# Designs tried in a protein design chat: VHH binders against Growth hormone-regulated TBC protein 1 (Grtp1). Part 13

Target 1, 359 residues: Growth hormone-regulated TBC protein 1 (Grtp1), of Mus musculus (Mouse) (q9d3n8)
Amino acid sequence: MDPAERAQAARARVPRIDPYGFERPEDFDYAAYEEFFSTYLVILTKRAIKWSKLLKGNGGVRKSVTVKRYVRKGIPLEHRARVWMAVSGAQARMDQSPGYYHRLLEGESSSSLDEAIRTDLNRTFPDNVMFRKTADPCLQKTLYNVLLAYGLHNPDVGYCQCCAQKPGSSAGLRSSLTGMNFIAGYLILITKNEEESFWLLDALVGRILPDYYSPAMLGLKTDQEVLAELVRMKLPAVAALMDGHGVLWTLLVSRWFICLFVDILPVETVLRIWDCLFNEGSKIIFRVALTLIKQHQEFILEASSIPDICDKFKQITKGDFVTECHAFMQKIFSEPGSLSMTTITRLRKSCRAALQAQS
Short names: E, the ipSAE of ESMFold2; O, the ipSAE of OpenDDE; V2, 0.75 times the mean of E and O plus 0.25 times the DockQ between their complexes.

## First folded at step 4 (VHH)

Design g25 (from d8 with S57Y S105F E107K H109D; framework vhh_7aqx_2; at its last look DockQ between E and O 0.66; V2 from the best seeds 0.00; counts 0 for: pae E 8.2 > 2, unsure alone 64.7 < 65, grease 26.6 > 24.2, SAP .752 > .668)
Fold by ESMFold2, look of step 5:
Structure g25 (fold): chain B 359 residues (1-359), chain A 121 residues (1-121)
Amino acid sequence: as target 1 above (359 residues)
Amino acid sequence: QVQLQESGGGLVQAGGSLRLSCTTSGRTFSDYAFSWFRQAPGEEREFVGAISWSGSYTDYADSVKGRFTISRDNAKNTFYLQMNSLKTEDTAVYYCAALEYYGDFPKYDYWGQGTQVTVSS
């Protein structure tokens, strides 16, 4: 078919609102998306059939070599919440804690916590029809409840600390406050269940990513340094470029880590990453980051200044390489090579010690 | 909207080959992804393989991978299942199905009547 006819046909068939409620941008390439989706639809069909057989025969979901392989190949949307709850340990925590979430919502909050959450609500997913005040149901109240409950559950979360220390200024708000609202928003979109979203948020913020969202953000800073060391080990030309310009990795990748790629990578790709993140833990973040950098290392190496490096790191999160999520996920398990939790834990220990020595 | 008709079934010896065809009428053939399914008596219908709307991607059940090939000919409104190295376990009624776009989720709305394939030892 003629390219103009193909583009017109695709625009007529591809919905303007994606399945998660996000409006597609004005310059969205409907023809490229239809070609991608045509392939991905076939992949999803096979995965759905295989998962149906697995879930029928097992009677439940628990960690295993088989489940890990299935998760890496993709979880069908209809099973995503159930599988995330099972493999993350969130289901067990929820079952052991009857009434706890609702008791948190009955707790008193400070006006500063309430205001911080409401500020984030106003800027969370403005391009998502489910989060607009005119939506029915509107997910802003659900998001408020999950964030409130989590702030009360984990007092070290930056919402409370940030508001207490900066009563009259919006300048200098921590990026961690922004990331948690986006993470909770995605959880709500997938689970359609307020309490499950809370327990999945607890799995991420409380266990998988310790100290990412505390006031000092030591875990986040540590993992950015761990990425720097992994790049030195695996991609030495890129490391030399960064060292030569004196680039701080937090300038390049902070949003990747704190937002778990929300608003960085396409929604389908983020969800595929999160499938693996809930099952295999934080090493997935490093696999994704290393794969993005390795795939584009020749492009990155063309950079001649810090602003140029920053621009290139924004650009490598766009395009077909990340939009074609099934192929992308295959790459994250091959391109970085060996990456064990033993290696990650060792690097975290040394990087954390170095950061604490500077404070 | 679309009508599907399988043909090409029959008896074949183990190790042999057979080619199934699925012809369509109605809505434009190029707008559908197509799948082959099969069903032995008393068993659930199982996925065999699928081909994308553009023809650029195919995928197969593990049990037939490497032995079966799906292709499509948009000029003839036909898609095919080439079955090689047939085994007695491949004995079933084979169905073609059309998969139409519905947001980002698959939906099978249209099925053929089936064609019998029998593999003897």
Scores: ipSAE 0.172, ipTM 0.661, lowest interface PAE 5.3, mean pLDDT 84
Fold by OpenDDE, look of step 5:
Structure g25 (fold): chain B 359 residues (1-359), chain A 121 residues (1-121)
Amino acid sequence: as target 1 above (359 residues)
Amino acid sequence: QVQLQESGGGLVQAGGSLRLSCTTSGRTFSDYAFSWFRQAPGEEREFVGAISWSGSYTDYADSVKGRFTISRDNAKNTFYLQMNSLKTEDTAVYYCAALEYYGDFPKYDYWGQGTQVTVSS
């Protein structure tokens, strides 16, 4: 079959809307996806069987070497919410706080918080049919509730501070809010439960990724600098390129981090990353970033300007390498090499101190 | 509607080899991934192995890795399970299954009737 014919056939067979409600882009490679999915389907089947057996044997999912191994190989969609809730500690917190989520929603919210959330709702997943206002159920409503509850729950996040600070600090707050709505959106897609989504959001924003979404975004900035140092250590040629052009890493990877790769990488790949993120923590973000850069090192090194570098970093988040989520996940655990929490912690400390000294 | 039919089962001595076949009918063979399962008496059905749509990817249970091989012949609408170095613990009813290419979650909607494989000591 001619490649063109194959492409057309694939386009006819692959739904335009993916299982998560997202419309495929116009330039979507249906043939490549079909090839990928034909392989991945086999993997998913094996994983489903293994997880089913694991979950039947034990009244609950506990962190273990076995669970870690299984999580790295992927959590079946049917079990993903349950496993995320368990391994993140969200379930325990929810169980210890009966009615807490509903009480939050019954509370008085500021007009500023409401407005901020509503603004974010309009820009959250415009390409997802389930987030349309006419959708039934309408996930925008769910998203509103989750974000409202969380804004009230954690006043240190940018949503709450919009109420107290003068109009000039609005730019930083807008940036912090832009990532959280996407994260919450994915959580809602997976859990199909407002309260669970809230508690998972709490796990991510409150524990796994501290200070990412504060007004100062100090944690986010820190981790971007940490990535820069890791690149310097592991990919010195890329570091030299970046330094030579004076490129700020925040220009390249801020969205990677703040959105946890939502809308950056394919949905299934993001979900696989999140599987590990909930189970292993924030180190996974660095592994993903380093793997992307390392895999495309030669391509990146061809850049001749800052705009070119930016464009290349955008391009490396697309294509077969990131679409093949299983292979990709194998790579993130091998390609970056050793990445100890000791090293990350040390770098975080030093980078944070440097950032604070500059402010 | 896809129909699956297993063949090739039987009695074999430990260390021996056996080749199972699964023939499919109804829809296009290329629209499916295929898997082998087995069920021993008193045990749950377990995954043996699978082959992707294109045949480019295969996966196996740890218990059969290195001993079993799955292949497919699209022209014959048939896929196979080559079993080498058979062990007594491989004794089971073997089932073939077809997985539709597109879906929300991988589900085997089509199953064969099974073929008995008995490995004697």
Scores: ipSAE 0.212, ipTM 0.688, lowest interface PAE 1.8, mean pLDDT 90
Fold by ESMFold2-Fast, scan of step 4:
Structure g25 (fold): chain B 359 residues (1-359), chain A 121 residues (1-121)
Amino acid sequence: as target 1 above (359 residues)
Amino acid sequence: QVQLQESGGGLVQAGGSLRLSCTTSGRTFSDYAFSWFRQAPGEEREFVGAISWSGSYTDYADSVKGRFTISRDNAKNTFYLQMNSLKTEDTAVYYCAALEYYGDFPKYDYWGQGTQVTVSS
């Protein structure tokens, strides 16, 4: 079959809307995608069998060496909610707090919290058919409920949203809500369950990502500095380039951290990252970041200005390297080399202290 | 909405050949990717072979590579497992499975009831 006929056939077979409800862009290469997916389908088939066997034998999912190995190779879509709930500790917290989520929603909420959430709803996934106002069912209502419940559950987030009228608080509120709405949206797309999405959001925001969404965003700032130090240790030429131009890491990677790669990397790649993030914790974020930078090291080092560096960092999150999610996920565990939570904890303490001393 | 039915199983002597068929009914055949699995007495179900929805890619378990071939015929709404050079250890109930293509990822929902293959020594 010639290339034009092949492309026409692929366009007829591959839906315009992906499985998560996102519209594929006009310039999407359907033929290249079909060829890639044909290979990837075999990986998905083997994955489904392994997980069916694992889940039938155990009654429930628990953290183990075997589960860690399986999670790193990817969780089948239909099992993601169950596995994420189990390995993150969210299921245990939900079970210990029966009716808590529904009680949060039954209570009266502040008008300030309501207004802040509603402002971001229309900006959340405009390219997703499930989040449009005309959708039935409309996931905007589900997203509203999860974010409202979380704002009431977390005093720090609630305080930020209530501070909308204070000078200097609006930027912090905007950043916090913008990050959380994308995260919560992805959780809803995968779980199809408001309460599970709430408890998974609590696992991410309350435990895995310390102080990311507090008023000062100190945890987020700390982890960006931890990445800078890891780059100095593992990729010194890149660190020298950044220092030479006086560029701030916040300009390059802020959305990588605050949105957990949502709208930065392809959907399937983000979900593969979150599989590992829920099981192994925040070190996964650093593995992803280091892999992206290392893979494109020579390309980045060609930069001659701050705008050029910024443009290159936008480019490294696109293309085949990040679209071929299975190969990418294998590389995050090999390419950065050794990276322990002991090292991350040490770096977090020194970076946080340095940031607080600057204040 | 999709139903799978195996056929072609039976008794065969070691070194012989069998062709299993899986016929589908319900929705459009070309929307599915297909796989064959087997379960020997007292053992867990294992993967045998797979064919992509495009038909461009096939994969096999190491134990059957070079002996088994999976194929699909969209005109007949049927896919096949051609089994050559059969061994006694190939004795199992063979199941066909369909992965419904919902875009980027298959949904692993549909199984046949199985067909017995017995290889005598």
Scores: ipSAE 0.021, ipTM 0.503, lowest interface PAE 7.1, mean pLDDT 83
ESMFold2 (binder alone), look of step 5: mean pLDDT 79; pTM 0.797
ESMFold2, look of step 7: ipSAE 0.012; ipTM 0.515
ESMFold2 (binder alone), look of step 7: mean pLDDT 79; pTM 0.799
OpenDDE, look of step 7: ipSAE 0.174; ipTM 0.661

Design g26 (from d8 with S56G S57Y D104F H109D; framework vhh_7aqx_2)
Fold by ESMFold2-Fast, scan of step 4:
Structure g26 (fold): chain B 359 residues (1-359), chain A 121 residues (1-121)
Amino acid sequence: as target 1 above (359 residues)
Amino acid sequence: QVQLQESGGGLVQAGGSLRLSCTTSGRTFSDYAFSWFRQAPGEEREFVGAISWSGGYTDYADSVKGRFTISRDNAKNTFYLQMNSLKTEDTAVYYCAALEYYGFSPEYDYWGQGTQVTVSS
């Protein structure tokens, strides 16, 4: 073997770790990713000057037309924590409650809460070097604290374990993962601050995503039905396909909602979505979902069975369309057409009532 | 740590050309995207041009587009700003900057000390 081939073979055996600490799989197309990322860095660089000028203002950042425009074009990674805290209202809640987070951690926990959290820690981002037990600093401890604090903060919700049901599985609820651990994990990676991650988790669970993590997960189920109605209104051919096969939307999209696209879409794309989610609220989730379905409408309509539909829905969250995050984010604001919180609120009320009547 | 050192600045007449160089030391050169910025007295630091870590993408400020060209030479651990058709308003201290390829940072991680470019009428 020549020295260049030996060097290439040796390089191929070294784990590739991204800026967030994730190890990429061996079949990952590094050449395509590297080309995307080098282009994306230049885009972010141009935005950095504008963001630095905006953030130099005394008193921090607040919701405005300018901030909305800037957020939609991408928040630089170094500014995400500050901007997310400000536009979500998390900063205001934290400032109104000095020492509250630390007092929660001093509280007595139940053995059942501790067991549930510790079970999920071993399954949360096993491919991330910062979440390994051997990591220093170990983010598993930070994640444990945030989830424990949240369980104590909201005892009605607690630490909700949401079962990821796969088609054809008869689940007897013997082991379950929660979407809350994945959300909290991403918050910790971006903020690098335990207390900020707690207050951002509270903004998501307590305000932006009401009832997603309640015992019945009624809000989560409601929003999946809201998506079904939006698809019926905007993409009637897809709705007809789903109705024709008797497909439950929860089998296709539950992880899109419960994990806010974590481990579904590329990290860069998830962060761009969350930028807008913290600023504009839950309508962003529906814009993302509709854009994915619309872009792949013809592909989806080729499906001939429930397993085929499920496979196609797994495929539409991969590839260049979702990896080119800047173009993707532009499309979520154009391709679905008009979509207001007024419409979403109305659909939520009707879908929730229908679900409660079935129960 | 990466260290950046600019060279090639000086006095040039309007309409002339000048090539700035930025030599890097430290980590592998190919792991960085590079940019040039400039700062005139009393003004904020202005973006001039950028080149991706792969060299496959370049971008320029509208004020220099068509006149300036950014390039990189990985074998020499150096990147360049070729400045043609220079104008008096191009007079500034020019800074080179580096962003780590996997950093996702919008702020430049490493900066040079600057090199003065003066364009006389």
Scores: ipSAE 0.000, ipTM 0.251, lowest interface PAE 15.3, mean pLDDT 80

Design g27 (from d8 with S57T S105L E107S H109D; framework vhh_7aqx_2)
Fold by ESMFold2-Fast, scan of step 4:
Parts: structure tokens; sequence; C-alpha cells
Structure g27 (fold): chain B 359 residues (1-359), chain A 121 residues (1-121)
């Protein structure tokens, strides 16, 4: 074999790994990604200077008008864990419960909980070098511990794979994912701290998104219907298209809600969304969804069938619009217009009641 | 990535049988479940049947239970809907879908383009 050809073949077989440890496929435009990320790091570096001044001026980070403004403009990578812990209330709960996380791991687990978690571990980020069984340190073990601890901490939620065991419904089919595995995995990648990841998972699942991961997933189902109503109010042409084809919103957007956009949007964009989610709560999810739909309204309205609608909704989560995360984040606060908690609360109550009446 | 293509649709007389196929091209996610849906003009989309990734679990709409059977052939990357004792009300465009469940929530990642089934009296 020619040495030059051998060297070329060796280079072609070397995987391209992003800053988060994800191995990118051969068809991924890694050169464009590196250009984007280099430019984005300049933005984050400028933000780091402002954040360092903010952090020195206070005895820590607390929710305020200034912090809200800073969070919306981007949290630097090195400060993200600290800020998330502070603004979510996770730090306060961790500080109030010394040794609690480690005591949970010393407890007895059920065989069903263990099996459910281990099944999901094999499906969680197989393309990430840090989650492979051969990795040292192996984040798969860290992920197992966080999910196990959470199942023991919140038995009302547990690990939701068990709810899919009922025969006679589509939900009774095997191969369900809980979504918590993807969320916990991202928390571990960003915090690099097992216990912080647990307390941040508790902030999301136990407080910010109540009932999203309960056995019936009633809160998550409710919020999908809330999105449908918001689309009827703000994007009536899109709502008319959906109604005209009899399409169910759950078929289009379940992954947006259950995984909090993990593997749906680019990593950098997901992290910027979570910055605001930890600080401002669940209304951020609706702002993201409405912005995606509104930006692609004309494209969506070209659809002529249910499969075409589904394909278009898959496409609107890709491309430059969502990759340019700084501009995207500015648009989620401008493009949907006003979105009050009063409206969301009213819609949540009516949608939840309707779901319970038909079940 | 999964791409789905339906085949086997057509015109059939009431009481007859028809078998729909859904073929995947290139790659298949082995942990995905597969479903059939249908939609008649002027009506809402209706769930027809589903089969798990292992093939061990199937589910059907009450309107087709006992008449339709869903199956899969992993060697051919193909899924089937065997339709027996067809009725005029079975007339619809039939869609094949690949889906993943998150607890009780279906997430449909891939759809076929649909195949027309017309049952004449």
Amino acid sequence: as target 1 above (359 residues)
Amino acid sequence: QVQLQESGGGLVQAGGSLRLSCTTSGRTFSDYAFSWFRQAPGEEREFVGAISWSGSTTDYADSVKGRFTISRDNAKNTFYLQMNSLKTEDTAVYYCAALEYYGDLPSYDYWGQGTQVTVSS
C-alpha cells in the first residue's frame, strides 16, 4: 500500500470529536462547526469578563434583574455550573442536605429500577467518547449513580420506564426511553460533578417541570396541549394546517419537551436554553417552540400531508438559524411577543382538565 | 437515519385481503417501534396498529382487531400490515411510521409518504 494512501486512510478513520466528547459522522460539516465554535468562544470570553466582575461584586449569584439580563446574553462555560446551581435553588438544597446524595447511593434499590436504568444507559450518547464502557473515567457509571439516586430520592417519579408495561396501549410497547437519561447526561458533561448533577436534575424534575416524568406524564402532555393553544393564538395559519390534516402535536414535539431539546438542537443552543430555563422556568420551552415554528411558518405551510408536516418539523430544528445560538436566543425573547404566566397558568388548567376528562 | 416507503396499496373488493409493506432504506434503529396509521378524506387520522422493536408485542385499534395483523422481517428491514375481511370503511391513505416511546408518549421520527387503499362494495 502507498504510504501516502495509508496515511490518508488512517486520517479518514480518525473520528472528529467535538469539545463535549461527541464523535461526529463523516457527513457532518466539522470545518463549519469549528469556525462557528471559534467565533462563539470569542463571545463567551467577552461575557466571562463581565461575569467575573458580577461574581466578585456579590457574595454569590442570586436571581435579580441584572442576573436575568446577563443569563439571557450567555453564561461562560467555566461559570455555567455555578450559576445554574445558584439560580435554580439547587445549591441551597445541596447545602441544606450534607451527605444526603451519598446516603441515597448506600440504600437498597429495586431490581426493576436497576434494570430500567441499565437499559437506558446503553442508549445514552453511544457517540460520546466519555460515555463508552472503555472510557476512563467512565461517565456511564456517573450517569448510573445520578439516575439511581434520583429514583430513590423521588419515588413518585422514579424512573418512568415501568409505566410502559401495560398491555393493550401503544405506550405498552417495549423500547420506551424516559428522557431523564439525556438530561442527566448533559448535566454531567457540563458540571463535571456527580452530586451537582443530581441536585440540578432535582431542580428540573422536582420543581421547574413538575409531573413531566411522573408515570402518567400528565404535566408534559398538558404542556404539549398548551403549545397547541399558543399556536392557535399566535400562529393561526399553522394551527389551521394542523387541524386540517388531523395531526397530533404530541407526534411532532414530544422530544422537544421530554429531552429539553437534547439531540434536537445543537449542543451550544441547548445549553443557552437551559441557562434561561434554570433562571426563568418552564415558559422558556414555549418561547423556543414558538420561535422555531414562527421562523419556519411559510416552509411549514407548504406541507400537503401528515408525513410532510413531520419531515418539515424535523428540518426546522436544523441549520444556521438554530446553530447561530446567540442570535437565536435574542429571537426567543422578541419573536413570540408577549407570553404571560397568567395565560400559561390558565391554559395549563384547561388543558389538564380536558386530558383527564378524556382519559 | 431511517427512511420509510409503503407499498402494496390498491383497489380491492369488500371481503377481500391486501398486504401492505413498509421498507426501510439504508439504516434501521433496532430500538424503534413501528406503527401503521390511516386517514380517510374529511376524517381525523386514526391509529391502526403497532409492533415493538423485538416483535414480541403488538397493539391494534378496536376497529381492526381480529382482521388486521402486523408483523416484521428484520432480515429484509420490512414491516407488514396484513388486512383481511376488508370493509368499505377501511378506505384510506395508510401511513407507516417509525416511533420511539418516552414513557406513555409516542415520538414519531420518521414517516412514509402514504399508500392509497380503496375498498369497493
Scores: ipSAE 0.000, ipTM 0.412, lowest interface PAE 11.2, mean pLDDT 81

Design g28 (from d8 with S56R D104L S105D P106S H109D; framework vhh_7aqx_2)
Fold by ESMFold2-Fast, scan of step 4:
Structure g28 (fold): chain B 359 residues (1-359), chain A 121 residues (1-121)
Amino acid sequence: as target 1 above (359 residues)
Amino acid sequence: QVQLQESGGGLVQAGGSLRLSCTTSGRTFSDYAFSWFRQAPGEEREFVGAISWSGRSTDYADSVKGRFTISRDNAKNTFYLQMNSLKTEDTAVYYCAALEYYGLDSEYDYWGQGTQVTVSS
């Protein structure tokens, strides 16, 4: 019954909701977060003058050395959606396809696609106030529309049998099986525009992430094996530990790839990664993964079993290193060293061929 | 729901061979990566071997390298651990485990009940 304890309990009854609508748990250091976020905004605002000059032309933003440098240093919050649309090619496709998105939603859909999406809706961001059935406006409805339109737009993804009913599933937290709902959800939160979110989802799923969400998930499988090979090349001590314990990389990093770090890394860090991902492509995913592993190399090397390795890989995605996104983004371009598309292409061909052969 | 069932355990003499099988039911077998673990009385559960969903990659604990081979047969929804040159130190309960390839957990999704392997002498 201490007045200080009562005041703390009373404050715990009022949800601590972050700028993105996520309700933060009672043990979350929200005061430290507010201090971080204020610094984050100041850094991005200082770049606003340079970005305003870049954006004031009617030609819009185009891929260039200057844009690459600016994006790596941070996009002001108010320009993020516009820049993502421009550098991903989504804006051009949207402009050349008037009414297409709305026509998709007016068409006939399969009952299996509808049921798959609805099953995932209740499992998407239950801690976000905007995605609850009682929210107004209800982003769950917006998310349904974007995912439905995308399933109709891309039949390869529409054939994904993402969900089997599992009322008595094994212990352990289970998430959406497709990952696309988390990606689309983040797009909706940032763009605040249903149609733009659809076209950005098309940029990610249709162009930037090769075959990640097809029925065989061959591209997703291939890129996880590519990461394993990159770790053998760049972090041989970690590779030796993994080989010694026989750990499969899919066990450690599947969510890093399929969800593009959503719910793995802090929101601000995910958005800074996506800034670069929309501009520079899938190579960014490997840079992020290698930087996380390299930074925590000594910690990882202390592991003595597969469960211990798994626990350590859960821990390396948390803490100050990943929360201080400005420093983290600088490190993904320095710490992994050289990472050429020639090397990635070669590894992708080798890994994909081996996967398809399965002799 | 996926169910895993081990078979092939038993008593064998040192220097002998034994083949463990793990049969799966439920979803498409090719969606899963598979591993074998073992646990001796009073010891921690330890990794033995793993095979990727493609079958392209296999890995083994140093203590079993060259003696044990993991394989999978997608047509039979079964994966195997071939154990050769068995030692008394290989005595343990052997567990099979499956990770759904697009599963979003960092831990194995499904585990078998375990099968006892006892190596005498």
Scores: ipSAE 0.000, ipTM 0.146, lowest interface PAE 18.9, mean pLDDT 80

Design g29 (from d8 with S54R E100S S105Y H109D; framework vhh_7aqx_2)
Fold by ESMFold2-Fast, scan of step 4:
Structure g29 (fold): chain B 359 residues (1-359), chain A 121 residues (1-121)
Amino acid sequence: as target 1 above (359 residues)
Amino acid sequence: QVQLQESGGGLVQAGGSLRLSCTTSGRTFSDYAFSWFRQAPGEEREFVGAISWRGSSTDYADSVKGRFTISRDNAKNTFYLQMNSLKTEDTAVYYCAALSYYGDYPEYDYWGQGTQVTVSS
């Protein structure tokens, strides 16, 4: 069979909508995908067999060295909700609070909170068939409920109508408050359960990510400065380039942190990162960031201006390196070298103090 | 939609060779990727090898790499596992499996009944 015949056959066999509900673009290479998927199936098969064995032999999933090793190699899509709920502590919180989520939805909300969420809904995943108004069930309503419940659950985070603006369309920090809609949207797509999505959002925002979504975003700012210090220690040539141009790390990496790589990296890669994030915590974000920067070190070092640096940082999150998710995930645990919680904790303390002194 | 039947199992001496066959009765042989699995007494089912629908890609478990070869013959609606330099540890029931590209969540949709391979010392 010639190439045109193979392409037509592949287009007929491979679904137009991906497993996560996203519509494949018009220029999508179905034949290349079919060849890739054929090879990837072996990895998925090995993963499924190992996890079936792990789950059948245990009364439930608990954190252990074995579970850590398995999670790092990827959780099967059909088990992600169960495993994420278990390893994050979300299941325990949900079990301790029967009816709490539904009681939050009965709570009083302001018209400004409602309007802010509704504005975000209309902009969330327009390329996903389940988030369109014609979908049945329409996940926009599910997303509205989760975000409303979270705003009522954590008033320190909330939503401000004046702060709910398009990501990347203005000064970097002002786009930050809209990141929660993308995170909640991914949780809903994976769990297919409204209440579980709420408790996983609570695990991320309330425990794993320190103060990322509060009005001051002090934890988010702190972790961006921690990344800058880790780059200084591990990639000194890159640090020298950044220091030489006086670059603000917020301009380069804010969406890596606030959206947890949603719409920055391919869906499959984001889910593999979140597998590890729910199990091992926030240090995974630094491993991902360092791996991206290290892999593209020579490319970044060619930059001669702040706009050139910004453009290069947009480019390093695209291409085969991040699309081949299995190989990428192996590299985040090898390429950055050692990264201890002791080091992260010390850097968080010093960076936070420095930021507070500058206010 | 597709039915799988293994053949070629039996008793063989350590260091010997066997060729397992898996034949399908379906119309869609060329639309499936295929794999071999095995299950030793008292053990769980383990992956052995896989071949893509085009036959251009193969993969193997580390324990059999260099000794086993998977292949397919689309004209005969059959795929094979050539087992060389057999060890007593290779004693197991061998299963063939087919995976469709049509599913939203990929998994092995169809399994054979199994064929016994016994390697004596």
Scores: ipSAE 0.000, ipTM 0.256, lowest interface PAE 16.9, mean pLDDT 81

Design g30 (from d8 with S56G S57I G103L D104G E107R H109D; framework vhh_7aqx_2)
Fold by ESMFold2-Fast, scan of step 4:
Structure g30 (fold): chain B 359 residues (1-359), chain A 121 residues (1-121)
Amino acid sequence: as target 1 above (359 residues)
Amino acid sequence: QVQLQESGGGLVQAGGSLRLSCTTSGRTFSDYAFSWFRQAPGEEREFVGAISWSGGITDYADSVKGRFTISRDNAKNTFYLQMNSLKTEDTAVYYCAALEYYLGSPRYDYWGQGTQVTVSS
């Protein structure tokens, strides 16, 4: 079969809307996707059988060596909400706080919080059929409720204005809410439950991530510097290139951290990363980042200027390497080598101190 | 769209080898990924091994990894399960299955009728 006939046949077989509600772009390679998906469905079948047995045998989901191994191989879509709620501790928090979420929504909100959420709402997933104003049910209202509830639950997060020394600076607030709106949107798509999405957002923002969304974004800035130090330790040639050109890591990787790879990596790959993130914590973010950089090390080292480095870092988040999510997830646990929370905690302490000394 | 037929089952002694075949009929053999499943009496259906439509990716249950090999022959519209170092626990009815691309759930819509494998001690 010639390439045009193969592409036409694939376009007839593969739906235009993906399983998560996203419209495939007009230039989407249906033939390449169909080949990938046929092999991936084999892996999905093995996953479903193992998880069905695990969930039946263990009287609910709890963290264990077996669950860790299974989560790294990927959680079946139909079990993601249940497993994420259980392994993150969100289910326990929800069960201990009956009616809390609904009481938050009945409270009075500030006009600035409402305006900030509404500003971000219309630009959140315009390519997803469930987030359109004409959708029934419309997930925009669900997203508004989750973000409003979280702003009321954690007031410090809702006022990300950095050093708010000039009135009218909404850039910091929009940046914080932009990251949270994408995260909350993905949670809503997977759970299809407003309250569960709230408690999972609390697990990520309140416990798993260190201060990513407060006004100073100190934890977010710290983790970018921790990545820089890890690159110096594990990929010294790349570190030398960055230092030689005076590159700010924030220009390259800020969206990797603030959006947890949403809209940076393919949806399926992001969900596989989040499976591990909810179970194993923030070290997963560094494993993903190091794997991307290491895989493309030779390509990155060809760069001769800051714009060239920036362009290359945009390219490394695209293509077959990140689309073949099962192989990619195997590599995040092998390719970076050893990476302990002890090392990350030590680096976080030193990087945070250095950042605070600079202010 | 596809019909599946198993063959090659039978009685074999522990430590022995057996090769199962699954022959497909229809015009779409190259469009499917294929798997082998097994079911022992009183047990749930268990995944054994799988091969992608291109043949480039194979996957196996932990219990059979290193002992069983899945392969396909597009010219014969047939795929195989080579079973080596057989154990009494491998005794089951073995089913071949074909997977369609556009199911969001991992579903095998086309199944063979099964072939009995009995491993004696």
Scores: ipSAE 0.000, ipTM 0.381, lowest interface PAE 10.4, mean pLDDT 83

